# Ledger of designs, part 14: VHH binders against q0v8j4r314to507

Target 1, 194 residues: q0v8j4r314to507
Amino acid sequence: ASSLSFVLDTTGSMGEEINAAKIQARHIVEQRRGTPMEPTQYVLVPFHDPGFGPVFTTSDPDSFWQQLNEMHALGGGDEPEMCLSALELALLHTPPLSDIFVFTDASPKDAFLTNRVESLTQERRCRVTFLVTEDPSRAQGRARREVLSPLRFEPYEAVALASGGEVIFTEDQYIQDVAAIVGDSIADLVTLPL
Key: E = the ipSAE of ESMFold2; O = the ipSAE of OpenDDE; V2 = 0.75 times the mean of E and O plus 0.25 times the DockQ between their complexes.

## First folded at step 3 (VHH)

Design n3 (framework vhh_vobarilizumab_d1)
Fold by ESMFold2-Fast, scan of step 3:
Structure n3 (fold): chain B 194 residues (1-194), chain A 121 residues (1-121)
Amino acid sequence: as target 1 above (194 residues)
Amino acid sequence: EVQLVESGGGLVQPGGSLRLSCAASGFTFSRYAMAWYRQAPGKGRELVAGITYGGSTSYADSVKGRFTISRDNAKNTLYLQMNSLRPEDTAVYYCAVQFRYTGSTWYEDYWGQGTLVTVSS
C-alpha cells in the first residue's frame, strides 16, 4: 500500500490496543524507511463517543510516530463508538489502493453510515481490516444496564466484505501477537504483487 | 472443534494441472481469511496463496500466474487451482485459517493434515 492508515478507538478500555498499534507502526516504519516500500503518506484518525477526529496526515514517519505516541486511552461510556464516521474521514484522506487498519473493542454507534462507507471503500479501492477485541456473542455491555445485540458487529463485517478486508476478533492480552500478524501481512502483500 | 480437510492431491506430470479443495467446519467460514501453504521435502512451510473473506487474493511470486485461490462461502470450501505444474511444486499442501477469537479463550491458527502433490514424469 502507498499509505499507512490507522483508525484508532481511544476509549478508556483501549490501552493495550493503542500500545499494540504504536509498536506495529514503529516496526513497519523502521523496516520500510529508505526502501521503495516506504509509505508516502501516514494517516491517523482517533475516535470514541461522542467524537471522532481530527484526522492527522503527514509524509514524515517521525511526525507520525510522535502523534501516535501521544495517543492515550481516555474516557468512554456505553459500548458503541463512532467508528464508521472516523473510517469515512480516514477514507477521504487515504490514497487509493491503500490499506486501512481499524483498532476497536466496540460496535459502531453510527451503523446508519454502513452503506455509504461500503461505497466509499469500493470507489477509492481501499481495503479495510478491523481488529476487534470483543466477543461478538457477549450480550451485556460495559455498563451493567446495557443490552447488546449479537448482530452489533455486522456493519464491520459488511464494510470488510465490500472492501476485500477482514474482521479479526482477539483478546486484549493477545493484541500484540495479532497486530504483529497484521504487520507481517502488509509486508507480504508488497512482496507478493497483485 | 475447528476442522480443515484437504483433498485433490496426487501425481501429475510437468505442465499438468490439479485442483485442491479444503472443507472447513467448526467456525463461521465466511468471516475468516484462508490460505494455502506448502512444505517441500526437507524444507519449512511457505505461504503459497491467501484470500480474504471478501475475496481479495495474494500469491507467492513463484506461483503467480499459474495458481488461483478461490472460496465458496456457501459450501465452506477453499480451492487452489494449480496450472502449469513444475517439479519444484512437489510438496504437501496445507489449508490454514487465521483465527483469533476472544472472550476468555485464545484460539490459534489451525491447519489441516495436508494433501500430497507430486509433479514427476
Scores: ipSAE 0.000, ipTM 0.141, lowest interface PAE 13.6, mean pLDDT 73

Design n4 (framework vhh_vobarilizumab_d1)
Fold by ESMFold2-Fast, scan of step 3:
Structure n4 (fold): chain B 194 residues (1-194), chain A 118 residues (1-118)
Amino acid sequence: as target 1 above (194 residues)
Amino acid sequence: EVQLVESGGGLVQPGGSLRLSCAASGYTFSYYTMAWYRQAPGKGRELVAGISSGGYTSYADSVKGRFTISRDNAKNTLYLQMNSLRPEDTAVYYCATRLYIGKSYDYWGQGTLVTVSS
């Protein structure tokens, strides 16, 4: 890939996912430095609710890791977050033929952006992979009386399909394994260990 | 209630082809990763191919270039196109689905027997 982009949910429930992103960013930087797989540019876009961004871009992998290392889980109330707005921002700053990895445990509050984001992935020829630490069948939200739609993750599936990527649903305890497989090699995602 | 039903197995000569199908019901098929496993006589069960909800595919080294996994989300059906079959491909083939990444596949079909022999 010409660039590597991380779109990272920073809500209060995302402690394990943020830590996984930090570990895998360091691993990717170290493993790919000086190889044909080395990204020429790195992009980082945080999000929560109601905010997203600012975007951080650098050609220096060490700067990328340092910026990511400053990320912390904060706040959060209801389940949905501003994921697609952050992804749109990442796409606008990511060169063609690049991988974008989205870390979240929540559905998009900004689902109205789905078609726009799909078009951008195709226009930029970027592959988007979502790492979602959530059971898509869960019906009760984290906020009192929050009811979750069974279709709430369809925007992520649509974007992943349009881009040639995928949506990977997992539990917090497996996020390190999922992130490692996605970061090291996109092949063989179906063979995750226990 | 999750149900997976395989079909398409049979006896075929080396170099032949077979297309396996798996009909899924009882869950939102399009949301979940699907896989084909096989178990040869006297051996353990091994992953053959997998396909994500978004269509990303993965194959065991022994079948790359010969087998193609695909899915039809509108029909809730998983397919495995097997070409250039070899005697060592003889096995019971199982359809499987995974609710969460990191867990063993939670649901399995009954299997369909593929025998590659002259």
Scores: ipSAE 0.000, ipTM 0.163, lowest interface PAE 12.4, mean pLDDT 75

Design n5 (framework vhh_vobarilizumab_d1)
Fold by ESMFold2-Fast, scan of step 3:
Structure n5 (fold): chain B 194 residues (1-194), chain A 120 residues (1-120)
Amino acid sequence: as target 1 above (194 residues)
Amino acid sequence: EVQLVESGGGLVQPGGSLRLSCAASGFIFSYNAMAWYRQAPGKGRELVAGITRGGTTSYADSVKGRFTISRDNAKNTLYLQMNSLRPEDTAVYYCAASPRFYTLSHYDYWGQGTLVTVSS
């Protein structure tokens, strides 16, 4: 992989996930330093509702870490967030053959972008892994009287399937361990050059 | 309610192979990360291999290249294919699961274990 990209939900409920992203970034940099798997580019795209971005890109892991370290959870509202718009932006700034990690606790408000994002993952040969801190069977949202569809995460499943990645559902207290396990799995795929 | 039942353990000679199975029930298997742990005499349980809901795998350094973890979500079954077995692989092997959508680092539910003995 030539790049490591993070797409990060920054709504008020995401304190644990932001910390997990910080820990995973350190872990991946440390484990891949000096190996063929060392990222040459880093991408970070925050999102919430109604906004997403701006994209941050750098080739310097220390700059990437500093940018992540300045991120904090803020505000919130209804359950759905602008995840696919942020992912599209990340894909446009991520080199081919790269991994993109999405951290969120919410379904996509912008589900109409699903087919477009699927096509982008295939065109750029990027693998997308969603780390979702939510119970997909939950029926009640954050806003009063908000009703959640049991199919609300299907866009993430579709994008993950198209890209060769996956959707991992977990809880706040375990998100750091999940992120580390996924990062370690990627490191195990190091191939010797000819 | 949650049940994990291991099978496939036994006595095998060094260099042999063995396939462990774990039948899961009482929870939505396809949403959960699953793992195999082992416990040798006098030691705590150590993670051998883990697999996420989508099939991403992780292995302990001592078993990489020799063991393969896999899952069959349609059958609610977890597998561990063990090749090139060594005497140091002798242990009771446990299937592990969180109660829901958890990681491989925290478990409430464990199987009874299945003994694997690698000896001439």
Scores: ipSAE 0.006, ipTM 0.273, lowest interface PAE 9.9, mean pLDDT 76

Design n6 (framework vhh_vobarilizumab_d1; at its last look DockQ between E and O 0.08; V2 from the best seeds 0.00; counts 0 for: pae E 13.4 > 2, grease 26.1 > 24.2, SAP .738 > .668, placed apart)
Fold by OpenDDE, look of step 4:
Structure n6 (fold): chain B 194 residues (1-194), chain A 120 residues (1-120)
Amino acid sequence: as target 1 above (194 residues)
Amino acid sequence: EVQLVESGGGLVQPGGSLRLSCAASGFTLDYYAMAWYRQAPGKGRELVAGISSGGRTSYADSVKGRFTISRDNAKNTLYLQMNSLRPEDTAVYYCAKVYRLSYGSPFDYWGQGTLVTVSS
């Protein structure tokens, strides 16, 4: 992969996820350093509600880490969030054939961008993996003011499928482990015997 | 109903090998990321190995090069091949289902675990 890209929800509920992203980013950088898989570029795009960006790009892994390390969960509203807008921005600044990781606990507010983002993933040949710490099946059980649709994450599925990526749901307590599974697997593709 | 049933645990000597199986039912294994966890006596549960829905694998540093996670989609079964076992590998091993976007599917599930004891 020519680049490593992270799209991060930075709302107040994202403390564990952001930490997981930091840990995973460091691990990937360390594993790939000095190897043919070392990224030539790093991309970081935060998003909130209603804001997203700015995009941060660098060829220096230390600069990337520094910027990522400064990210924290800050107070914010409830879902949905401007995830696809941030992802679009990431895709526009990410070299082809790169991996993009999205961390969020919210559905997209900007679902109307789904087709555009799908097309962009194909054009850029980037693989997008979503790590989501909200369970769509449990949305009805939470004391939320608004009944959320169980299909509210469908845009992520569409984008992931278009890119050859994945949408993975997990709990906060397991996000670090799940991120590790996904992150390590990028460097070590094991061909499963048919 | 989603079920995960681990098997293959037992007593083995240091340097020996075991193959754990996790039989999945109530869902198609191919659509989900899966993982093996373990919990040693007096310790917390820790990730051992994971496999994404796409077949990408990851391992804890302590087991890298010795353990192999795989799956057989036809059998809807997850495996953990454990070679060069050490006493510190002694633990209850758990199979875990990680929820992937599939509307109507349950969230994370765990098996009951299978005990692996490595002792001379």
Scores: ipSAE 0.017, ipTM 0.352, lowest interface PAE 5.6, mean pLDDT 85
Fold by ESMFold2-Fast, scan of step 3:
Parts: C-alpha cells; structure tokens; sequence
Structure n6 (fold): chain B 194 residues (1-194), chain A 120 residues (1-120)
C-alpha cells in the first residue's frame, strides 16, 4: 500500500476507540518502518454529526502520530454519524493501493452516499476496513422504545465488500486487541499452510 | 455452535465451471454479510465475492462477470457459481462472515475450505 488513512469518529462515546486508533497507528508505523509496506502518505479525517473533516495529510509518520494523538472524544447527539462523507473525503486525498481504517460506534447518517463511496474505493483501488464497537444484533436503542434496524450497518458492509476489506464488530473492552490483530490486512491474520 | 462447511471444489479444465457451497449451522445466513475468499499456494487470502446482509453483491476485478455469489435462505447455504475458470483461479476457497464479533480464534468463522484446481 502507498498510503495509510484513518477515518475517526470523534463523538463523545468514542474515547476507547480513539485510544485504540492511536495505539494501532503507532503499531502500524513501527511495524512497517523500513519495509516495502511503509506508507508514503498518511491521511486523517475526523467525523461526527453534523460535521466531518477537515482532512489532515502528511508524508511524515511522526506528524501523523502527533495529529492523531491530539484527537479527543467530544460532543454527543443521535446515534447515526457522518461516516460516509468523511470516508469520501479520505478517498479523495488517498492515493491508489492504500489502506483506509474507519473507527466508529454508529451507523451512517449519510447512507445515501453508499454507491458513490463504493465506486470511489474501486476507482482508487483502496481497501476499507471498518472497526465498529457495537453489536449489530442489538435491537434496542438508547431512547425509550427506539427499535434499531438489523440492517443499519449495511452501508459499511457494502463499502467493505466493494473494496476488499471487512467490517469488524467488537466491544469497547476488546477494541485495542482487535485493532492490533487486524494490522496490515485480514490475510495477515489467518495463516493456513497450502 | 457456529459452523461453516465449504464443498464443491475439484479438478476442472480451463473454461470449465464449478459451483461451491457453504453450509451454515448454528446461525442464520440471512442476517449476515457473507463472502468467499481464496488462497493460492504462497499467497495471502483475497476477497473474491461478497453479499451484504441486504443482498447487495460485490466482486474482485479478477472474477467480475465470471463468478456469481448467492444465498439460499431456506437451505441456509451460500453459493459461488464459477464460470470460465482460469488456471489462476486455482486456490483453496473459504466462506466467511464479512464481519466478526469478538469470538476468540480468527479461524472460528473460516472453515476448512474447498480446493479448486484449474488445469489441463
């Protein structure tokens, strides 16, 4: 991959996920340093509701780490967030053959962008992996009598499938372990002799 | 107990066809995004075809137009129809959930795979 991009949900519930993103970023930078996998560019796009961006780009891994380290969970609001808008912005600033990691605990408010984002991942040949700290089978929202759709994460699934990535659902207590294992790709996690 | 069991692989000549099956037990495929991955000797696993929880399909460029992914909810089975097979399609094929919950082993959702060999 020529670049590494992080798309980061910064809503108030995302403290653990932001910390996981920071740890994973450090891990990826150290693991790929001096190897053919070392990114030539880094991209960071924060999002929440109602906003997303601004995009941060750099070729220096230390600058990328510093910027990421300044991210903090702030604000609140309804469950859905502007994830696909932020991902579109990241894709527009990410060179081909790059990995994009999305950290969120919420379904997309901007699901109407799904087809556009899918096309962008294929045009730019970028792989998108979502790390979602939520149980997709959960039926009850935080609001009384709120019913959650079991298909509310389908836009992430569609984007991951189109790009050759994946969607990983986990709990806050395991997010750091899962993020560390994901590393460079799903292929690196699973080793079967053949 | 959750299991995915792949079958349908075999030896075929270039230009031939095969239909792979992935039988699920312990959970209902209808509610999950599912995918077919493959791994050739000395290479990493790659995503070949996927189907979302809502039925949207996607394919790797190398197989687009030749492979078709589908699921049969009544049989709780995922399929991969492979047409116009090429020697470079030779690999062990795995079905898996596109997403995973905190589950333990990375292999818990992958199964043993089914070998496809395309050779004259």
Amino acid sequence: as target 1 above (194 residues)
Amino acid sequence: EVQLVESGGGLVQPGGSLRLSCAASGFTLDYYAMAWYRQAPGKGRELVAGISSGGRTSYADSVKGRFTISRDNAKNTLYLQMNSLRPEDTAVYYCAKVYRLSYGSPFDYWGQGTLVTVSS
Scores: ipSAE 0.201, ipTM 0.582, lowest interface PAE 3.8, mean pLDDT 76
Fold by ESMFold2, look of step 4:
Structure n6 (fold): chain B 194 residues (1-194), chain A 120 residues (1-120)
Amino acid sequence: as target 1 above (194 residues)
Amino acid sequence: EVQLVESGGGLVQPGGSLRLSCAASGFTLDYYAMAWYRQAPGKGRELVAGISSGGRTSYADSVKGRFTISRDNAKNTLYLQMNSLRPEDTAVYYCAKVYRLSYGSPFDYWGQGTLVTVSS
């Protein structure tokens, strides 16, 4: 028995990412039905600048679907997000030996948490996979005067590596298809062509 | 705008050496994984050598021990030292900015290529 845990960026136009999480959850539940890996626990942690949480956890898939359906994009005004804070909260509420999926279009604002989150993934023995729709080579932020580090996604890489997961970069139009494939066969995923 | 400009290709005899250069602009080279690829006539483009952002290198089996990838961060330039060249090394060599060496990304960038011909 395992948990299905989502950390969702709710900033701005993340509606496709929320739908991708719903599609991935449905694929995982249906694929794993009647097996030892069928999810018995669900965890959801939204985040955006400047906030994250609250944690929502349930053993009832209908309650989980309702919480996801009530989710909608919130406003944001900053490129960095509180992703690692939300992920830490998810790890604290996720049973061991579970998969955690993170959906975001931005690098973390809270990169100082990287070592803490790495350690926590190993203590909880959870695998963390990131689905990211931001171009990692972009140097200019959404605000015209902001400068973005080309290394800003290294915290996600470090956490994924420590947990045995992966960071997958894709575009908004493909994230739902990528999420479905990741849900069906996590170990085989590579960045998909058009 | 990201740009990669390869140079240093040419005609060389078997057993000879060449050093390829890739001048990078629009980004700081040492923050990214960089790679050399080559494409011989009638073949697909293949990875020759890569260097991760952390400096770890990898090589195709066919060039291991003969080619060395390196970079000079002060000059923002990637290099490929090619020794003991063989006729089968004849190809157009491309410099690439890649996000990960282990698998591709839609955000990868490529240079225009430089021709290396190994023949007597």
Scores: ipSAE 0.000, ipTM 0.168, lowest interface PAE 13.4, mean pLDDT 74
ESMFold2 (binder alone), look of step 4: mean pLDDT 82; pTM 0.828

Design n7 (framework vhh_7pa5_2)
Fold by ESMFold2-Fast, scan of step 3:
Structure n7 (fold): chain B 194 residues (1-194), chain A 120 residues (1-120)
Amino acid sequence: as target 1 above (194 residues)
Amino acid sequence: QVQLVESGGGMVQPGGSLRLSCAASGFTFSYYAMSWVRRAPGKGPEWVSTISGSGSRTSYADSVKGRFTISRDNAKNTLYLQMNSLKPEDTALYYCAKGTYIWGSYEDYWGQGTQVTVSS
């Protein structure tokens, strides 16, 4: 059976995403416990700025849920975060043929790792799905906030494409619905409104 | 190594349509966001539109929203710009630009450009 891996942005803006990850993890654990689809390993890698990790791994779903349930949004800082470093760490600890879910609202500060992470997803045969709480189509039209380039999320798109996963943009209010669908089928995610 | 070749420009009357193409080579096309950038006579470059590597996300300058559509064919390594309801102010040399992984930067690799002239 495959692993369930979460890479989780723990910066101060991430309260809703962390809660969505907690709800989804509990649902997956309860739904798959004792079935052929039960994950054989669970992986959790937090990140923020300037740090990432430590990686937490366990074969016990209750331990995984407990560790995730203790996560809370902390701190401030600039928009970019150490996402790709955390994802690289997750990939190194995730068994092949597994799904990795990344929750973030920020572009990668460590974009120089993009090609390395792409190679690891293919070498490990892992799919990476990013849940990003940001609408890139509105970046250029935001007159009263700092206008950020839509290209700032291109590293996530490249990694998702290389791995066979997706980048899903959503607003905080919809993150729980999107996270719930992630637990069912990747195919269903492409039909969601943005 | 990286090469971008634009085509499809020409002369058209106001209200007309043109479809631009950009043939890309020398890099893994589907990994990169691609953009159209234009430069009108006597002016600096103006960003027109961007499409994500997968093609699932697009963005447009306010001046072209509702009139232009960006698309890509990753199997053919080709980027497109469908331009409808053309206006004289759309007259410019149109460039295909390879995206970057760094905060909104465009790579120095722009194509040679294709001229679009909207005039009676």
Scores: ipSAE 0.000, ipTM 0.133, lowest interface PAE 16.8, mean pLDDT 73

Design n8 (framework vhh_7pa5_2)
Fold by ESMFold2-Fast, scan of step 3:
Order: structure tokens, then C-alpha cells, then sequence
Structure n8 (fold): chain B 194 residues (1-194), chain A 120 residues (1-120)
């Protein structure tokens, strides 16, 4: 059995992504409750800037949904966020052989943690998938005079590659469609080959 | 309907080459990373290679590194695997899949696979 872990950017720009995560969590909870594919544990770690966490863990899918349903976009600031710190916290609380999904529209302020997080994904045998609502070629940040590096998402690609996951870049209007396909895959009862 | 159609397999001698293709439809291909996975006769599934959504990052199993090259054409919704210096142990049914859900993709989202047989 696997656990389901969400690492969720709660900054003010994340309204659509938070709603997509809520819809997919509810779908997974309803579809897999009481089945052999039901996750053994649920993990939720919010992040923003300057903070991350606290981690929320539960074996009860209803508690997971309740906690996630209370998440809302709040605040603003510069582009980078504390994503890798939150992911490290999620990894420490996620059972081995599990999937972790990261929802964000921002690069990591804590890029110095990249190698540490890569090692943790391999040690714990967890796959990390990033759903990033952003154009990686965009040069202007959110704060005045903020200039964005075209390499700012390299830490996410490195972590995803090390873990066997991926980085999916998308736009706000497509986030629900992308999250739905992700959620359908999580709810999948068929493996290759059985 | 989400559909993956693998092609390009066949029979070759050791040292030969093959290029596999995977035609994707029913989803926005360019948003997703993709993987190649194989199953040899009498063995479990083995991950072969992964490519990121943009093609900027690739990774390979140690058994194929230096011999296989994964690539993609997002304009054509197609994933490729160039296989060089083929060995008998590369004999397997090859599947394409999304990397984040390797081994957990819906059966109807996986293709039929394409058979690669390397024999002397």
C-alpha cells in the first residue's frame, strides 16, 4: 500500500491550484475508501514565504479532506517560496514507496537543499511530481525589480528526475484538467504487468 | 479517450539498432514527462528511461545507459527510443507510460506494447 502526500503552495496566487488539489483529494478519498488501494497514510505540508509546515498526517481520509478543505490562498510577496523545505518535511513523514505531489507556481527560495532532498527521495523510495503553474521563460517576477532566472526551476527537475517523477508546467485554466489526469492515475487499480 | 500506440519493434541480430515510437492522443502530451518500460519473458517490469515534459532532462537504467537515447517531439505528440548495440537481454515487450505513474497507469491508457527480439 502507498500513502498520498500533498505539498501545497498557499501563497495568494494559488487559488486555482488549491481548488484543483481539493477536488482531486476528494475524488481519491471517495474512490479508494475501503478498497485494497486505499492509502495507508495521508500527508499535507503547506508552504509559502517565509514559512513552511506544520506537517499534517493522518490515516483517516476524512480528516485529510477536512484539513485540505481549510487551505486557502493567502498573502503575496516575491516569486520564490520555501518549497524544498516543505518537501523535506513531507519526505520525513511519508512512508517508503509513496507518491508526493507538489503544487506551486514559484521557484524554490531554498535551492541550497536540492542535493539533500534528492538523497531523501532515493533513501525513502518516494516519487515526487511537481505541478507548476508558471511559464519557465517568464523574466519578470511578482515583486518590483524582481528578475527571474530561466534556470530557476532546475532544482525541481533535478528532484523529480532523481525520484523517478516529473515536473509538469501548465497554466491556471488547465490546472484542473492536469490535476484530474494525475488524480485518475493515483486512483488506478491496474499496474504493469499484473 | 487517452491512447498510447507503440511501434517500431522487430527482430534484430545482436549489435543491431531499432527506433521505437509512441504516438499519444487524448491528453496534452507536452505537459507530461514520459517513460519507457519493458517486460522480458519470465521477468517483472523494468524501467528503461524517462524524459521530462520539455526534453530538458533524461535518465536511463544502468543496463541501457550509453546505448539507448530517449527523445520526444511535442509538436507531433510522439515519444521515441533509439536503441543501439542491442543485446539478447534487451529482448522484451516495450511500453510507453507517464513517469510519475510508472507501474500504476490504467490498463486502457497503456498501449499494446511493441515486441523487440534480439537473437543470434
Amino acid sequence: as target 1 above (194 residues)
Amino acid sequence: QVQLVESGGGMVQPGGSLRLSCAASGFTFSYYGMSWVRRAPGKGPEWVSTISWSGGRTSYADSVKGRFTISRDNAKNTLYLQMNSLKPEDTALYYCATPGYLYRSYFDYWGQGTQVTVSS
Scores: ipSAE 0.000, ipTM 0.149, lowest interface PAE 15.4, mean pLDDT 74

Design n9 (framework vhh_7pa5_2)
Fold by ESMFold2-Fast, scan of step 3:
Structure n9 (fold): chain B 194 residues (1-194), chain A 122 residues (1-122)
Amino acid sequence: as target 1 above (194 residues)
Amino acid sequence: QVQLVESGGGMVQPGGSLRLSCAASGFTFSHYWMSWVRRAPGKGPEWVSTISSSGGYTSYADSVKGRFTISRDNAKNTLYLQMNSLKPEDTALYYCAKRLTYYSGSYEFDYWGQGTQVTVSS
């Protein structure tokens, strides 16, 4: 059973990414409904700092799209966010052999969960793809005295590598291509042998 | 100025091997998915392989699966294609191609190299 699972950073800088996720979700709902390529389950886990969740799970694509459509970017603070906690929650609610897409512009505040999340991706046989709208070479954070490590995204790379997925760094101007990325990955997963 | 310079092509007999290289400059190589595309004389371009920015994901055309291996060295800004068990049908100009975005679901490219010729003798 294949699932479409989204893990969404809802921090104030995430307007473009949330809109891209909404566009792709609507496309999947409208174009895949009643076809062999229709996901059997939909999962949505929002996160920011300090919070993450709750998990939203449904087999109804319209319910999934409505829930996603209620998501809006709000707040902000220091750069790191609670990404891996949300991803752990998503993995526990996503069926095996599924794709999980993580949308964020920030490094993980909860990097101590990296090994646990890697193990879960392998145990569940889920592929995790990170869509990161950020320049990893940027040194100045959001807070006044915040200095960013050039290695701050390594936990995402470790999880992606362990799961057979990828970390994709994207600029805001190219966010429309995120819709195509999600669509292509779903098509590939449905045609793959179990 | 974005530059992609391929090398490593040559003439080889069926069953032989070649390793292609692509030296990239003028952009942040480690941020972009990269592809190899080939073109035989009188034919249109045929996508061969794609590799993700970290190297963690790779994909291949059915015609080359099991024979070709794409890889990259982000520290050296270099893309590679290891070609084994070469067939006469693999004869083509091989191009290194930069994806339009960090990743493109449509296999769209904004920059191509000059190409390196691979000739497999019958």
Scores: ipSAE 0.000, ipTM 0.175, lowest interface PAE 13.9, mean pLDDT 75

## First folded at step 4 (VHH; framework vhh_7xy4_2)

Design d1 (at its last look DockQ between E and O 0.01; V2 from the best seeds 0.00; counts 0 for: pae O 9.6 > 2, placed apart)
Fold by OpenDDE, look of step 4:
Structure d1 (fold): chain B 194 residues (1-194), chain A 120 residues (1-120)
Amino acid sequence: as target 1 above (194 residues)
Amino acid sequence: QLQLVESGGGLVQPGGSLRLSCAASGFTFSYYGMAWVRQPHGKGLEYIATISGSGSRTYYSDSVKGRFTISRDNAKNTLYLQMNSLKPEDTAMYYCATPRWSIGGWEDYKGQGTQVTVSS
């Protein structure tokens, strides 16, 4: 893989998701270091309410781990969040032909960026996988002041589809297992010469 | 030791074509993504094309899209760049590279390069 890129929701509800990302990142770094499968670049882009960024990039896995390890769920906002803006930054700073993983439990506040982000994924040939720890079908059960649309995650589906990625919905209790997809994802399989 | 040797450059008229080759050795070629970068005289390095290890995925800069094609033969440890519809602005030293991305640009393991000159 040319790059390992994470877009992380760092709002207060994202503790388990951030930990899952850390576990996978560490696993990848440990397993791939010194091998042909070692990422050449690492990218981290956090987003929170209401802000997003900054972009952190490094070729050093130790620096990557250090930066990621310092990330924690911080107090703040409820759905929706500036996810697509953060993703845009990640796309702009990720090497082409890379996988980008997005962790969030919130729909995008900046849904107007959907087409632009789709185009950018195509331009850079990056696959985007969303790990969403909110089930649209369950949104009705939460005492929310506002009824949220069950289609509020459609922008993620659109972007994922455009990029050749996917949106994975799961629960907090399963996010560590689901996040294993990060470790299994290889940008391209090695083709052995015949 | 990793070695990259570019060839195929030369003088060509506008609208002409060239095919560059890069012979790779000293590493498992198929395990690595490869790229072509170029450097016009007096200018910085420009990324122009990237190809995944298997060759299944490619990326091009806007400046060469539709005109250049990157490919590879992993059995021959060779990277190629087919350059069609060449323009004077394509004049540069062309390098084969294993790319590493940074915000400030590319950190590349590259060869000695091959000169491409497009002129009437």
Scores: ipSAE 0.006, ipTM 0.318, lowest interface PAE 9.6, mean pLDDT 85
Fold by ESMFold2, look of step 4:
Structure d1 (fold): chain B 194 residues (1-194), chain A 120 residues (1-120)
Amino acid sequence: as target 1 above (194 residues)
Amino acid sequence: QLQLVESGGGLVQPGGSLRLSCAASGFTFSYYGMAWVRQPHGKGLEYIATISGSGSRTYYSDSVKGRFTISRDNAKNTLYLQMNSLKPEDTAMYYCATPRWSIGGWEDYKGQGTQVTVSS
């Protein structure tokens, strides 16, 4: 029995991503309700600048759905965000052999945690998949006149590779369809060839 | 100890080609994206090409797109830059780079560099 775990960027720019996470969660819950593949536990960890958490954990899919429905985008900062801190909390509360989905449009403010999080994904044997609604090649911040490193998302790639997951970059207009496909391909235990 | 060692630079005529290599050690190479960065003498750094850890995604600056090709061999822990149709404007010190983590954030680590000089 596995857990379904979500790490959600709740900054004000993330309205469509939060909706996509709600749609993905509903899809997974409805597909698996009453089947042997139904998750035993559900974990939700929001993050934003300057904070992250609290962690929400339940064994009831309806309670999980209700918690997601009550979430709304909060006022947020610019890149980067506290994504790895939230992911660490999710890993500490997620049973082994589980999938964790991360939704964000920002690179991590806390990249110094990368090695810790890599080790934790392997210790817990959890697969981490990132859905990122940002162009990794963008060289300048939209709200700041800051040059952005093209390597700024590599902490997510390192964690994904260590865990057997992936980083998927997409655009806002496609996020709901991509989230549904990612849920089917990974959460339904579909084996993906390398 | 994390190390990046660039090689393959030299003097070449305009329109010529060079292939740069970067030998990496001290970290799990395939987990991390890599970049080629150049610095013309007395000027700032310019990111010119980036490749993901698996090698499946690449990005190029407009100044080199279509002329340069980044690639990697994860079995050999080596990053490459094939440079074709070289121009005098490409004259610079070339570095390979990877993210480096520390308390309080991250910043890219660069090797010692290899000089590329394009002149007639």
Scores: ipSAE 0.314, ipTM 0.671, lowest interface PAE 3.7, mean pLDDT 79
ESMFold2 (binder alone), look of step 4: mean pLDDT 82; pTM 0.833

